VH-VL binders against Large ribosomal subunit protein uL10m (mRpL10). Designs and how they scored, part 145

Target 1, 224 residues: Large ribosomal subunit protein uL10m (mRpL10), of Drosophila melanogaster (Fruit fly) (q9vpl3)
Amino acid sequence: RGKINIQRPKAPHYERARVVAVTQPKYPELPKAKSCFKTRAERTQQQQENPYNEIIAREVRNWLDHSRLVAFFHLSSITADDIFRVRVQLHKQNLHLKSYGSKIIEQAVKNTRYEAIVPLFHSNHCIVFSPDPEKTAALLRIVRRVPQMVLLGGIVEETMLSRNQLVAYAQMPGLHAVQAQLVQTLSQAPGHLIQQLQAHQNSFVQVLDVHAKNQMNEETPKST
Below, E stands for the ipSAE of ESMFold2; O stands for the ipSAE of OpenDDE; V2 stands for 0.75 times the mean of E and O plus 0.25 times the DockQ between their complexes.

## First folded at step 10 (VH-VL)

Design gb13 (from gb1 with heavy chain Y32F; framework fv_anetumab; at its last look DockQ between E and O 0.01; V2 from the best seeds 0.00; counts 0 for: pae E 10.7 > 2, grease 19 > 18.9, placed apart)
Fold by ESMFold2-Fast, scan of step 10:
Structure gb13 (fold): chain C 224 residues (1-224), chain A 119 residues (1-119), chain B 111 residues (1-111)
Amino acid sequence: as target 1 above (224 residues)
Amino acid sequence: QVELVQSGAEVKKPGESLKISCKGSGYSFTDFWIGWVRQAPGKGLEWMGQIYPGDSDTRYSPSFQGQVTISADKSISTAYLQWSSLKASDTAMYYCATSFYYWGEFDYWGQGTLVTVSS
Amino acid sequence: DIALTQPASVSGSPGQSITISCTGTSSDVGGYNYVSWYQQHPGKAPKLMIYDVSNRPSGVSNRFSGSKSGNTASLTISGLQAEDEADYYCSSYDSYSTPYVFGGGTKLTVL
């Protein structure tokens, strides 16, 4: 679908039944404060001190701490209908699709074992959580048919895996001992975040090259 | 391996109730959607609705919402399509079919149940 | 309701290639790569022949291929055989409330 899932920010509806607050003057004696000019640092501190952001950041930390499977995706423009469809299908497999702003993710993982994931979220993104690592195969089966979601990597059993490592893990479902050994073996390969980001960029370029070539000959795509 | 077995043909009069069945085997019944597809005599295929047996989440075509009830019994791996009061226009072949996805395609189909409604 | 447009009939001789079209809109066939094709012999259940525009399920002959251009999907049958004589239906995703929209069907006659 070519429709963008765009939902412009709406002003919250405030229900205030109070006609006169006990702590406020009989008349509005306090003039509306002059517009505050904030430094870049002060604006950053205000965002970090926002109670709403801290509540959501805590939610993100709870998901990370209680999930044995976490998968990170680049998310292209997607309609509300399409993301709802994907979210429902994932939920059937105990897979929970969440979208959070990059600042909230940074706040959530700062000074934690997950801090290394921050670079993955410099562009549009979403995260899938599950308490069940055996659902990795189901996750990949579902997202394979969602072109707007591109796998970047993930965390399985507290171990950070690249996209290719996560795909390899998914090919051995239902074998707990073998899967645990595989996670250890895969995690010994270089899984640096910069390499994961480059792999994502290179994969996107390769996909575009394959599409552009659109062979007239009956040839299978070359793996590089 | 995967098989959907439907109940036998039915001959009914207008106003009667009916419940037909579709029994799945050879796959994880609770991890796949089961849909119902209608085919009137000499006509094409028409999606009626589908159910996810794992949580009984049921979705209906706007044309069939309120006209039929779709249900499933996980303990016997069986899905159902039910009418409270049949009409002559309900005469059709009814297929059940299964899919891992809510959308896209039905991988496996039952053999069909012919329902004939006439006085 | 016939939401996707297919020709009512198509015919060919053994060994020839035929193509069946399935035309929708930019919100269904044109908007997604979720086009499937089903083969139905008289008195039998439909059989999935193609899914996701061009993919074949296990057990389906490589003589069957699918493609899509804009709002039109196509099923091509090469090396036509007598057993291919059947009705063919296309299907596409439209929206969450209508995840399956079928074409009116095409009767293939092998002469």
Scores: ipSAE 0.720, ipTM 0.864, lowest interface PAE 1.0, mean pLDDT 81
Fold by ESMFold2, look of step 11:
Structure gb13 (fold): chain C 224 residues (1-224), chain A 119 residues (1-119), chain B 111 residues (1-111)
Amino acid sequence: as target 1 above (224 residues)
Amino acid sequence: QVELVQSGAEVKKPGESLKISCKGSGYSFTDFWIGWVRQAPGKGLEWMGQIYPGDSDTRYSPSFQGQVTISADKSISTAYLQWSSLKASDTAMYYCATSFYYWGEFDYWGQGTLVTVSS
Amino acid sequence: DIALTQPASVSGSPGQSITISCTGTSSDVGGYNYVSWYQQHPGKAPKLMIYDVSNRPSGVSNRFSGSKSGNTASLTISGLQAEDEADYYCSSYDSYSTPYVFGGGTKLTVL
């Protein structure tokens, strides 16, 4: 069965718990707590105890293949209640917060251009998937109120973007907005016109690069 | 078991108001969009709009904007479709549907509510 | 109001494979659009058969498959059976701003 089916996204069935960071790690045993995200050691053990790693890897591959926006975050200590609230807020915007073990991610991205993302998952992390690249701005607005989630970078329309590139993408106006801003700039005083055109040109080139990439992807579809 | 149960068939006259309901059960009602789809007799499906019951975010098709009101009462897991003044052209089957997949498709559908508007 | 073009009808014999097309523009089918397919028997509510172009929900027969090429999405039914006789609708969701749009529907007749 090569056809991957996400079949009902996983619902947050996490008990109220808190991940407690140790202040003095002479004996670094993690506190016994239930959480919607797991430590590195727990992820490794889950992979060892789960004989169906390929099934989970297919889930990750399906998310990667069908998401036009993917964002990677480092996740600091956060309460289960807080991460649940963030997950709900993201879900409302069609943004899907997930976490997977590094071995599962490595298996899912094997033989793809995305193999470079594997090191991001050796630390405590989370990933946000979405079919809507226009939701990048909404994603960043939600998570900027969550200091425990630190943006590392992302993928937009199959293009790997650094943190700064993803932030710039989120601020970029759409094609219609870029065209409207050009008209507005031409109506302004001469001294400001050169600076505004240079800023709009840079934004326009970035939008056209994304748009041209989307047109190339559309003209060479991945299915038969 | 996910279930969407709609209110019963309605026979109305032009100019009357109407509010039909769709009760969701077997899932977290506030976590998923619920939409309304019209099907006139012998015709195809038309998306009318949808609501996210968790915060009442409501979206309408341009064809139905201002023609109907979509609302929800999350305390009783019920969505509503409402007309202030029915027209004969509102005669149709009306379905509610919810999306559990993140790609905006409708996974589960109510049984439909037939609305007949005639003199 | 319907922007997605489907053939009005298709027919096939039991055991045959048939394909129903759904054609639009980059705003409707191509690029960022996610396409779904619904089956509707007379007097019944629609049933989701395919989502996001090619994914099949749990409980849907593997005889149903979906694909997309350029601005055309396709639903393929292999091993055609009498109970497949129904109306089939494609729909699109545009990730940018376009709301849901249904195709005009295709009546499948099993001969």
Scores: ipSAE 0.007, ipTM 0.463, lowest interface PAE 10.7, mean pLDDT 73
Fold by OpenDDE, look of step 11:
Structure gb13 (fold): chain C 224 residues (1-224), chain A 119 residues (1-119), chain B 111 residues (1-111)
Amino acid sequence: as target 1 above (224 residues)
Amino acid sequence: QVELVQSGAEVKKPGESLKISCKGSGYSFTDFWIGWVRQAPGKGLEWMGQIYPGDSDTRYSPSFQGQVTISADKSISTAYLQWSSLKASDTAMYYCATSFYYWGEFDYWGQGTLVTVSS
Amino acid sequence: DIALTQPASVSGSPGQSITISCTGTSSDVGGYNYVSWYQQHPGKAPKLMIYDVSNRPSGVSNRFSGSKSGNTASLTISGLQAEDEADYYCSSYDSYSTPYVFGGGTKLTVL
């Protein structure tokens, strides 16, 4: 009775081997993380062949016109999965991550106030759009965790900002908070002024009182 | 200051329905995820699911899918966890917590709600 | 089911440095830097101590540090104090299954 060689199990009967081979769940090869971001070359090629460039350009323009926050990023080598994750995170903050070809951007912004952004699109890039400028801080917070996204600059409230300016903007208390602070400061100002004015008056009165008391003491003849 | 206040302890019987609440304050309620975490007595933390109150996007752990319902009322900055029919195995401490990220860390936690299900 | 494995318990003396490990599969701890650590005292809610492998929230002592090597994340507590006695949980993101998973927890005893 031949020792069942556990180390080299006899190849199953041809029919069973066939069934096993067919029933082996072809685990779809995890799609090799083809960087969802087509290389610049691939994107450029695709843009040249895409009859819908005008439609896409209109879309870009629409995003620009309706966004109060626009941020431009350089993208280094990033996986599709990573992009997806970032996209989901951004989306939940009402931040919309988009990537367009340079030609599409050029077409979209031609003869518009946004024409100055064209030089930013010479490399792999993505754009984040938001209708809410208050989300600038949220955006920066999210992208800090994504080293592949490098902030180049942005547009906030129709104003083009450098990277540093955008960071500074995000650190500023919201307009409402600043306004509230201003109102508070202004409301306190009269009180402080009154206090200061009263303090001086009180000091003056005290000095006068001391002077008056001293004079009264000098006029009291020492009744020897 | 960010604060999550959960509803009080609950004692229920098997088969009863229950809805517990988590009220957020001191932050924009619609801008953060609210997650629910279960901790059975003497056991570890279990992520149940989370909701984004801004659009009511709700995600469940596979283990809790169909077992509980997570909801939120943004008008009163309150998130909910509910059971249609409680089991003895639902006896646990339930925490709500906030996360800025979809798959991020929980920064702030509620004090927990103890749910006891006994016959 | 993707599980994060932690030691059940660790112990140390005051002033010592201890390390708690959290080992996952390549799809969770090994794949991404979304590892967090939570401290939980008895009868209290968990507290975030570390996020993104090595970052400390504001108000967390610099005695707490995090690192990762391969599929293992580590929480190090230096200068161990009595107040550090607690349960510690690691967490991570899993892109393929449960979006959020906790480790089994580690009980830290200060001797």
Scores: ipSAE 0.020, ipTM 0.579, lowest interface PAE 4.9, mean pLDDT 82
ESMFold2 (binder alone), look of step 11: mean pLDDT 89; pTM 0.913

Design gb130 (from gb1 with light chain P99L; framework fv_anetumab)
Fold by ESMFold2-Fast, scan of step 10:
Structure gb130 (fold): chain C 224 residues (1-224), chain A 119 residues (1-119), chain B 111 residues (1-111)
Amino acid sequence: as target 1 above (224 residues)
Amino acid sequence: QVELVQSGAEVKKPGESLKISCKGSGYSFTDYWIGWVRQAPGKGLEWMGQIYPGDSDTRYSPSFQGQVTISADKSISTAYLQWSSLKASDTAMYYCATSFYYWGEFDYWGQGTLVTVSS
Amino acid sequence: DIALTQPASVSGSPGQSITISCTGTSSDVGGYNYVSWYQQHPGKAPKLMIYDVSNRPSGVSNRFSGSKSGNTASLTISGLQAEDEADYYCSSYDSYSTLYVFGGGTKLTVL
């Protein structure tokens, strides 16, 4: 009667709880609430705004300002368990996977040097932040095993890099000074870089759509 | 080059405790997972569990959870596999192996530690 | 339960090509491109021969190749040599159990 492993192990629940505790993000200090000295127009605008959006936008600005590595990804459909597994592995390397709505990204980078990145976030996306640019190789090694995440480009030492430039940077492990000098050499004009990233994103979306349709047609499961 | 060196063969009696070791060199010890793989005489490979030495995060196979303890000492780049009370069924070759990924393949393997439990 | 199914044995002559299969489910072999193959000589530790279905680590002969179709992965060894005689194990991550699983192993005999 008794079957081996009939109870099914509950180890994943324990592991998940432990990992969540380890990978919990530190939250930025929240800004003060509305001022009693604001003008009538400002008070009227605040009545129609979601205060949560500004808090998260400030978090995004903090990540951008204090991260020496920022990588942008297109994110396809992925299960909660798979993204959790990826997040754990990234956190081990001091890499922090974040996902924000396009409106919050726009609000966060408006009137900053990063405003040009807004068009990259009009489709499904996620961002990886790290204070350590030497972790770029580790980042790319991890996401190579996550087909749902496709690299679009990034920012290293405050310099915008295309996908190919970021890959090249990752393939040259060396002294900090050598890597920083390489980043400077690989840098491009922001307009040209953004156009390249947008073109790759659009081409990738098109390729994914065709590939998904082909995969669906070729591997449709049959019930018997 | 990457090398994993395991402790020597052990002969123990049922009920005794045992701790075997796996020392890593030639790589960043705290950036890779170390797993333990068991092979009973004449049988195949069984994954027992793994540890990330950087923060001592440990994951066990349900078949071995509560039966063994996996630990690591990053100051000497050494991982451990420990039993509080050995059984005859614990007789096997034990391998340590390193993996960059939480869910990935084992790139490098130790030479193995033979554990024999007999009266 | 046995997680991944391999034939118990396979044999070939020097110079021939042989294939070893590894069959799982949609949660392991079929779910991801995380299939690996290990070679083990008697009394020795396993050696990684293939990872991510078809990639070879540095130093592994190009006579070894891997592929996958649905829930079945295959290791092909071309130009068989006497030193290829060993046990071969496939492995994969299983999303259902969240465990790393091995196949039962295949003994390759070169006559």
Scores: ipSAE 0.473, ipTM 0.744, lowest interface PAE 2.4, mean pLDDT 80

Design gb131 (from gb1 with light chain P99Y; framework fv_anetumab)
Fold by ESMFold2-Fast, scan of step 10:
Structure gb131 (fold): chain C 224 residues (1-224), chain A 119 residues (1-119), chain B 111 residues (1-111)
Amino acid sequence: as target 1 above (224 residues)
Amino acid sequence: QVELVQSGAEVKKPGESLKISCKGSGYSFTDYWIGWVRQAPGKGLEWMGQIYPGDSDTRYSPSFQGQVTISADKSISTAYLQWSSLKASDTAMYYCATSFYYWGEFDYWGQGTLVTVSS
Amino acid sequence: DIALTQPASVSGSPGQSITISCTGTSSDVGGYNYVSWYQQHPGKAPKLMIYDVSNRPSGVSNRFSGSKSGNTASLTISGLQAEDEADYYCSSYDSYSTYYVFGGGTKLTVL
């Protein structure tokens, strides 16, 4: 960086401001009154929007309260036909694919034990709900065939699990007592869990890039 | 472990009704799709349709929509393929096969049921 | 109804490598990595050999491999053996019709 040659304010800028000020009438500033009116209208608009968001947030809380399995996914660009195909197959296994705006999710989980998940939803996302935690294996089998959906983590029996913990849970034999014990053992403190989920989010961006490149060139490695 | 057992060969006359069966064992019958695949003599494989026994959701190929009925009975782990009125052109081998995905591969196949329709 | 395009026949000698093509459109073979291959011996039910373009089920020889480029999928059989003589069918999901579709089939002859 160069040394300052002249430090004093430039006269032409101040002279232009003075000319404008001198030629204006001494009446109260009309633009400020109009600006205040628009600000008031904006505040009224925000207040009108809040009740709708709370109704949808209550819906999200109901899904969380009545689901023993909740899985969080990053969602890459996907066609309406492709997501419909996935939704149908998930529904067959009593798995319900939902998408909500990040602001609504934040309102839904505020002051709950799930508040730590909010950062996961600052990117394109979707959530799968089910009343049946034994469907975790079926869920992972279905999403294996959907490269646009990348597992971030989930909640099983009200316990937050990282991606790896959820995968481990899915591989266990179907004895409820054994699964319940593992879920308790695998549970993490909120700070530790958010670090794991955010690390996976960053890793999944990299994995998605690698996967997309591999998908485009999958014939080349196999033919060579 | 997984087994699909189909009903025996059938010889019918045009205009007669027919219902053939496919019994599944060794897996969760209500968690997999059962598809029906036709193979005319000396010809290739044709997907006819499939059913999800858990809720009886049924998908048909456009060529077979309205020509056949696919159904399933969860209580006996059996799927069915039915014609109300057979035609000579229905002469073929019919396979049932199971798939976890409605868009995916058929990983287990029945032995086939030969249906012959002639006067 | 809709059939993927396969050659009617292909032939090879023992120990050689052969390739069978399966050509569709962007709504089936080109749109998804859901290509499967089936082997059918005379008088028997089809057997799944390849799924998801290139994956082998347990018990399928590693001599069988699959690949895809654009709208064309390929099944390659290396170290060709007499027992490989059979009919081969490709299949895919078709997003346009939302149905499962088979190829016309290829008869492999080991000379």
Scores: ipSAE 0.594, ipTM 0.813, lowest interface PAE 1.7, mean pLDDT 80

Design gb132 (from gb1 with light chain P99G; framework fv_anetumab)
Fold by ESMFold2-Fast, scan of step 10:
Structure gb132 (fold): chain C 224 residues (1-224), chain A 119 residues (1-119), chain B 111 residues (1-111)
Amino acid sequence: as target 1 above (224 residues)
Amino acid sequence: QVELVQSGAEVKKPGESLKISCKGSGYSFTDYWIGWVRQAPGKGLEWMGQIYPGDSDTRYSPSFQGQVTISADKSISTAYLQWSSLKASDTAMYYCATSFYYWGEFDYWGQGTLVTVSS
Amino acid sequence: DIALTQPASVSGSPGQSITISCTGTSSDVGGYNYVSWYQQHPGKAPKLMIYDVSNRPSGVSNRFSGSKSGNTASLTISGLQAEDEADYYCSSYDSYSTGYVFGGGTKLTVL
């Protein structure tokens, strides 16, 4: 059914919120109790008040909210030259590779619908953002040649997808409407999806550890 | 189905300008790099440079930077290699080739354009 | 000026195996797994035979294989046939030019 209210003006979004935040009046009150002791809640809040982290967390939230494709990767040791090369190729396909600290990501997604992804970032990670979900196939083609990046899962059209679901999405027809329908069909409850992504991440970390140890032993003939 | 078709052989005098072409078909022209490779008579292959037609990002070999211009016209799926002033040493076979990765292999090659520069 | 080092020529008899080496530095062959091999018959354009050190494109005989150790990549052709007689070029990504460098080429003669 249609019900449209044409009289309501659009809210000024984050612009008004930003102005309100910086111009909020602060009313001093007469001092009551003075103490150097702070409650646990007050200490926790003060520990999280870092202007630098807040700025970057806002950037992360902006990327998450305005990208129609977000892919999460486990990132093994990689040289600055190698990652720069990957960034250039990804950028050609309107894919933007970003790395952020786990605490910054947690701060960015706190009290949002994306809070469930935080456990994915407790290991080495990177994220690829794009406004164009049709580029998922190009993303996977590029990353196939970068063994240091292991796909964990992603978000397409605001729907969380496992690795297998993202691979299936990449193989479907290029029509946006059809792709959106597939994403909705493949999607799972966030808790169930995160459980699968975490299990996959742990499995791949173990495989990478075994692989690294085996290659190290084989490459050095005297090492066993 | 992927095909790169290059322009015909050229015979020029030193000091003349020249622009040769490479037309791609059967693939997404703006999603692949197009490189130019030179082969002097009886000699080996030399990478000259490459262009990404989608944004015209162009990379040159240090040996060819400033000696040639690489360009592309995505509306007609054609890449170009151009000289402002030819030298006798520019006599060579010139190949265009396509690569999905700017660090990767050239998977499809044009038939080559023979350029002869003599007085 | 600077090309990857290949032997100028190699030779073999039908049914034998031959290996062509390609030596570079840590900024090309040694630093990356982006080594390709091309076959060129007289008067024809090069044809991709191997990419990413050891991977073979569709339509290329399994008699062709590639490997790499340190700064040296190798192309091996087993069960040598008369039609394999050609020039072979290695190529690698080069971090200095952010592009490519080719080897000097190797002429394979099938006796």
Scores: ipSAE 0.559, ipTM 0.779, lowest interface PAE 1.7, mean pLDDT 80

Design gb133 (from gb1 with light chain P99A; framework fv_anetumab)
Fold by ESMFold2-Fast, scan of step 10:
Structure gb133 (fold): chain C 224 residues (1-224), chain A 119 residues (1-119), chain B 111 residues (1-111)
Amino acid sequence: as target 1 above (224 residues)
Amino acid sequence: QVELVQSGAEVKKPGESLKISCKGSGYSFTDYWIGWVRQAPGKGLEWMGQIYPGDSDTRYSPSFQGQVTISADKSISTAYLQWSSLKASDTAMYYCATSFYYWGEFDYWGQGTLVTVSS
Amino acid sequence: DIALTQPASVSGSPGQSITISCTGTSSDVGGYNYVSWYQQHPGKAPKLMIYDVSNRPSGVSNRFSGSKSGNTASLTISGLQAEDEADYYCSSYDSYSTAYVFGGGTKLTVL
């Protein structure tokens, strides 16, 4: 640790008040001067931040391009210990849990076939990537015990799948050829799939609201 | 279809070393945890630890850390529980069992290996 | 060690229902829905009867059911039969010790 040696305390040489007043102002700068410098500094910071956004967006594109399985989840409040435990178990199955800001996702998929997924990331979210689509069953088995992660849908062999289609894919035998044929059969148009995934998010929120108000297993069927 | 077959009963003297085995079949050996559960005569179940054969990640109960070694050989789908020096208090039935989750239930159990340590 | 608390014994007559409790803390039974129940007949290996509080593995009779309220989980056996006479153990993951823990066990006697 060189910090203490390099940062030796500067004691006033002869008159403490005089030296400190000259070398280190006690009070902050005036608001007007500060606001002008802040505007300039903020502009400079935005320019410096642009390269980081592109680097992260490139990372996201690499994950999308090199993963044969991508699953999208809504993520509710979860403790650091719980998510760490889940990450470890996922990693053992070659499943990689990642979180990225919505603006980074949009930048990553802009002008690509995946651009339609952007609306999924307006709320809290996470994504699981894997080079092995045969791990879809393992993925669903793991997240089944993580109620904070709600499956929205995914991409298998570059084909967009709804939640129900991804679940059906997971039930198939582990033969790659059979799984590839199933993906072709179960696939649907990206626009319609995104509509279904958006509806699932809205339905989930609605169901949670109803349960918060009526937390009973009692049914009140329509009867005359 | 899923089966865990454990090695036969052992009769040992205090101070001797011992290695017992648990062979798995009918499932993906490297995708499941294998745990070891001890049961002293007339007593309840006690979790000793578990191993993930795919990467040899091993977790021990604080009571058994340093007392035993858990290992696995994925080429023959076999897990092991080993003592360098047995004590009379090690007399117990030892079960192996599989779990998909580190934090989860044990789905399938071996038949058990009785270890008797007596002079 | 015994991490989870169970009654030492419980008894019932054929055809009746009995319930076995399993009490822990907020770091195990109360914190998660990872409670499991095992049945052990004398001289045999344990058998998983319930996982995730209330789910049954394939091949387990629907006479066995599980539930949880706060820090206490319960195993209920309805239509009690002679072959149900066994030791029953609850278990859970404990986040405080990052370990799998068992209850002390309950001996069920069918009178």
Scores: ipSAE 0.469, ipTM 0.720, lowest interface PAE 2.2, mean pLDDT 80

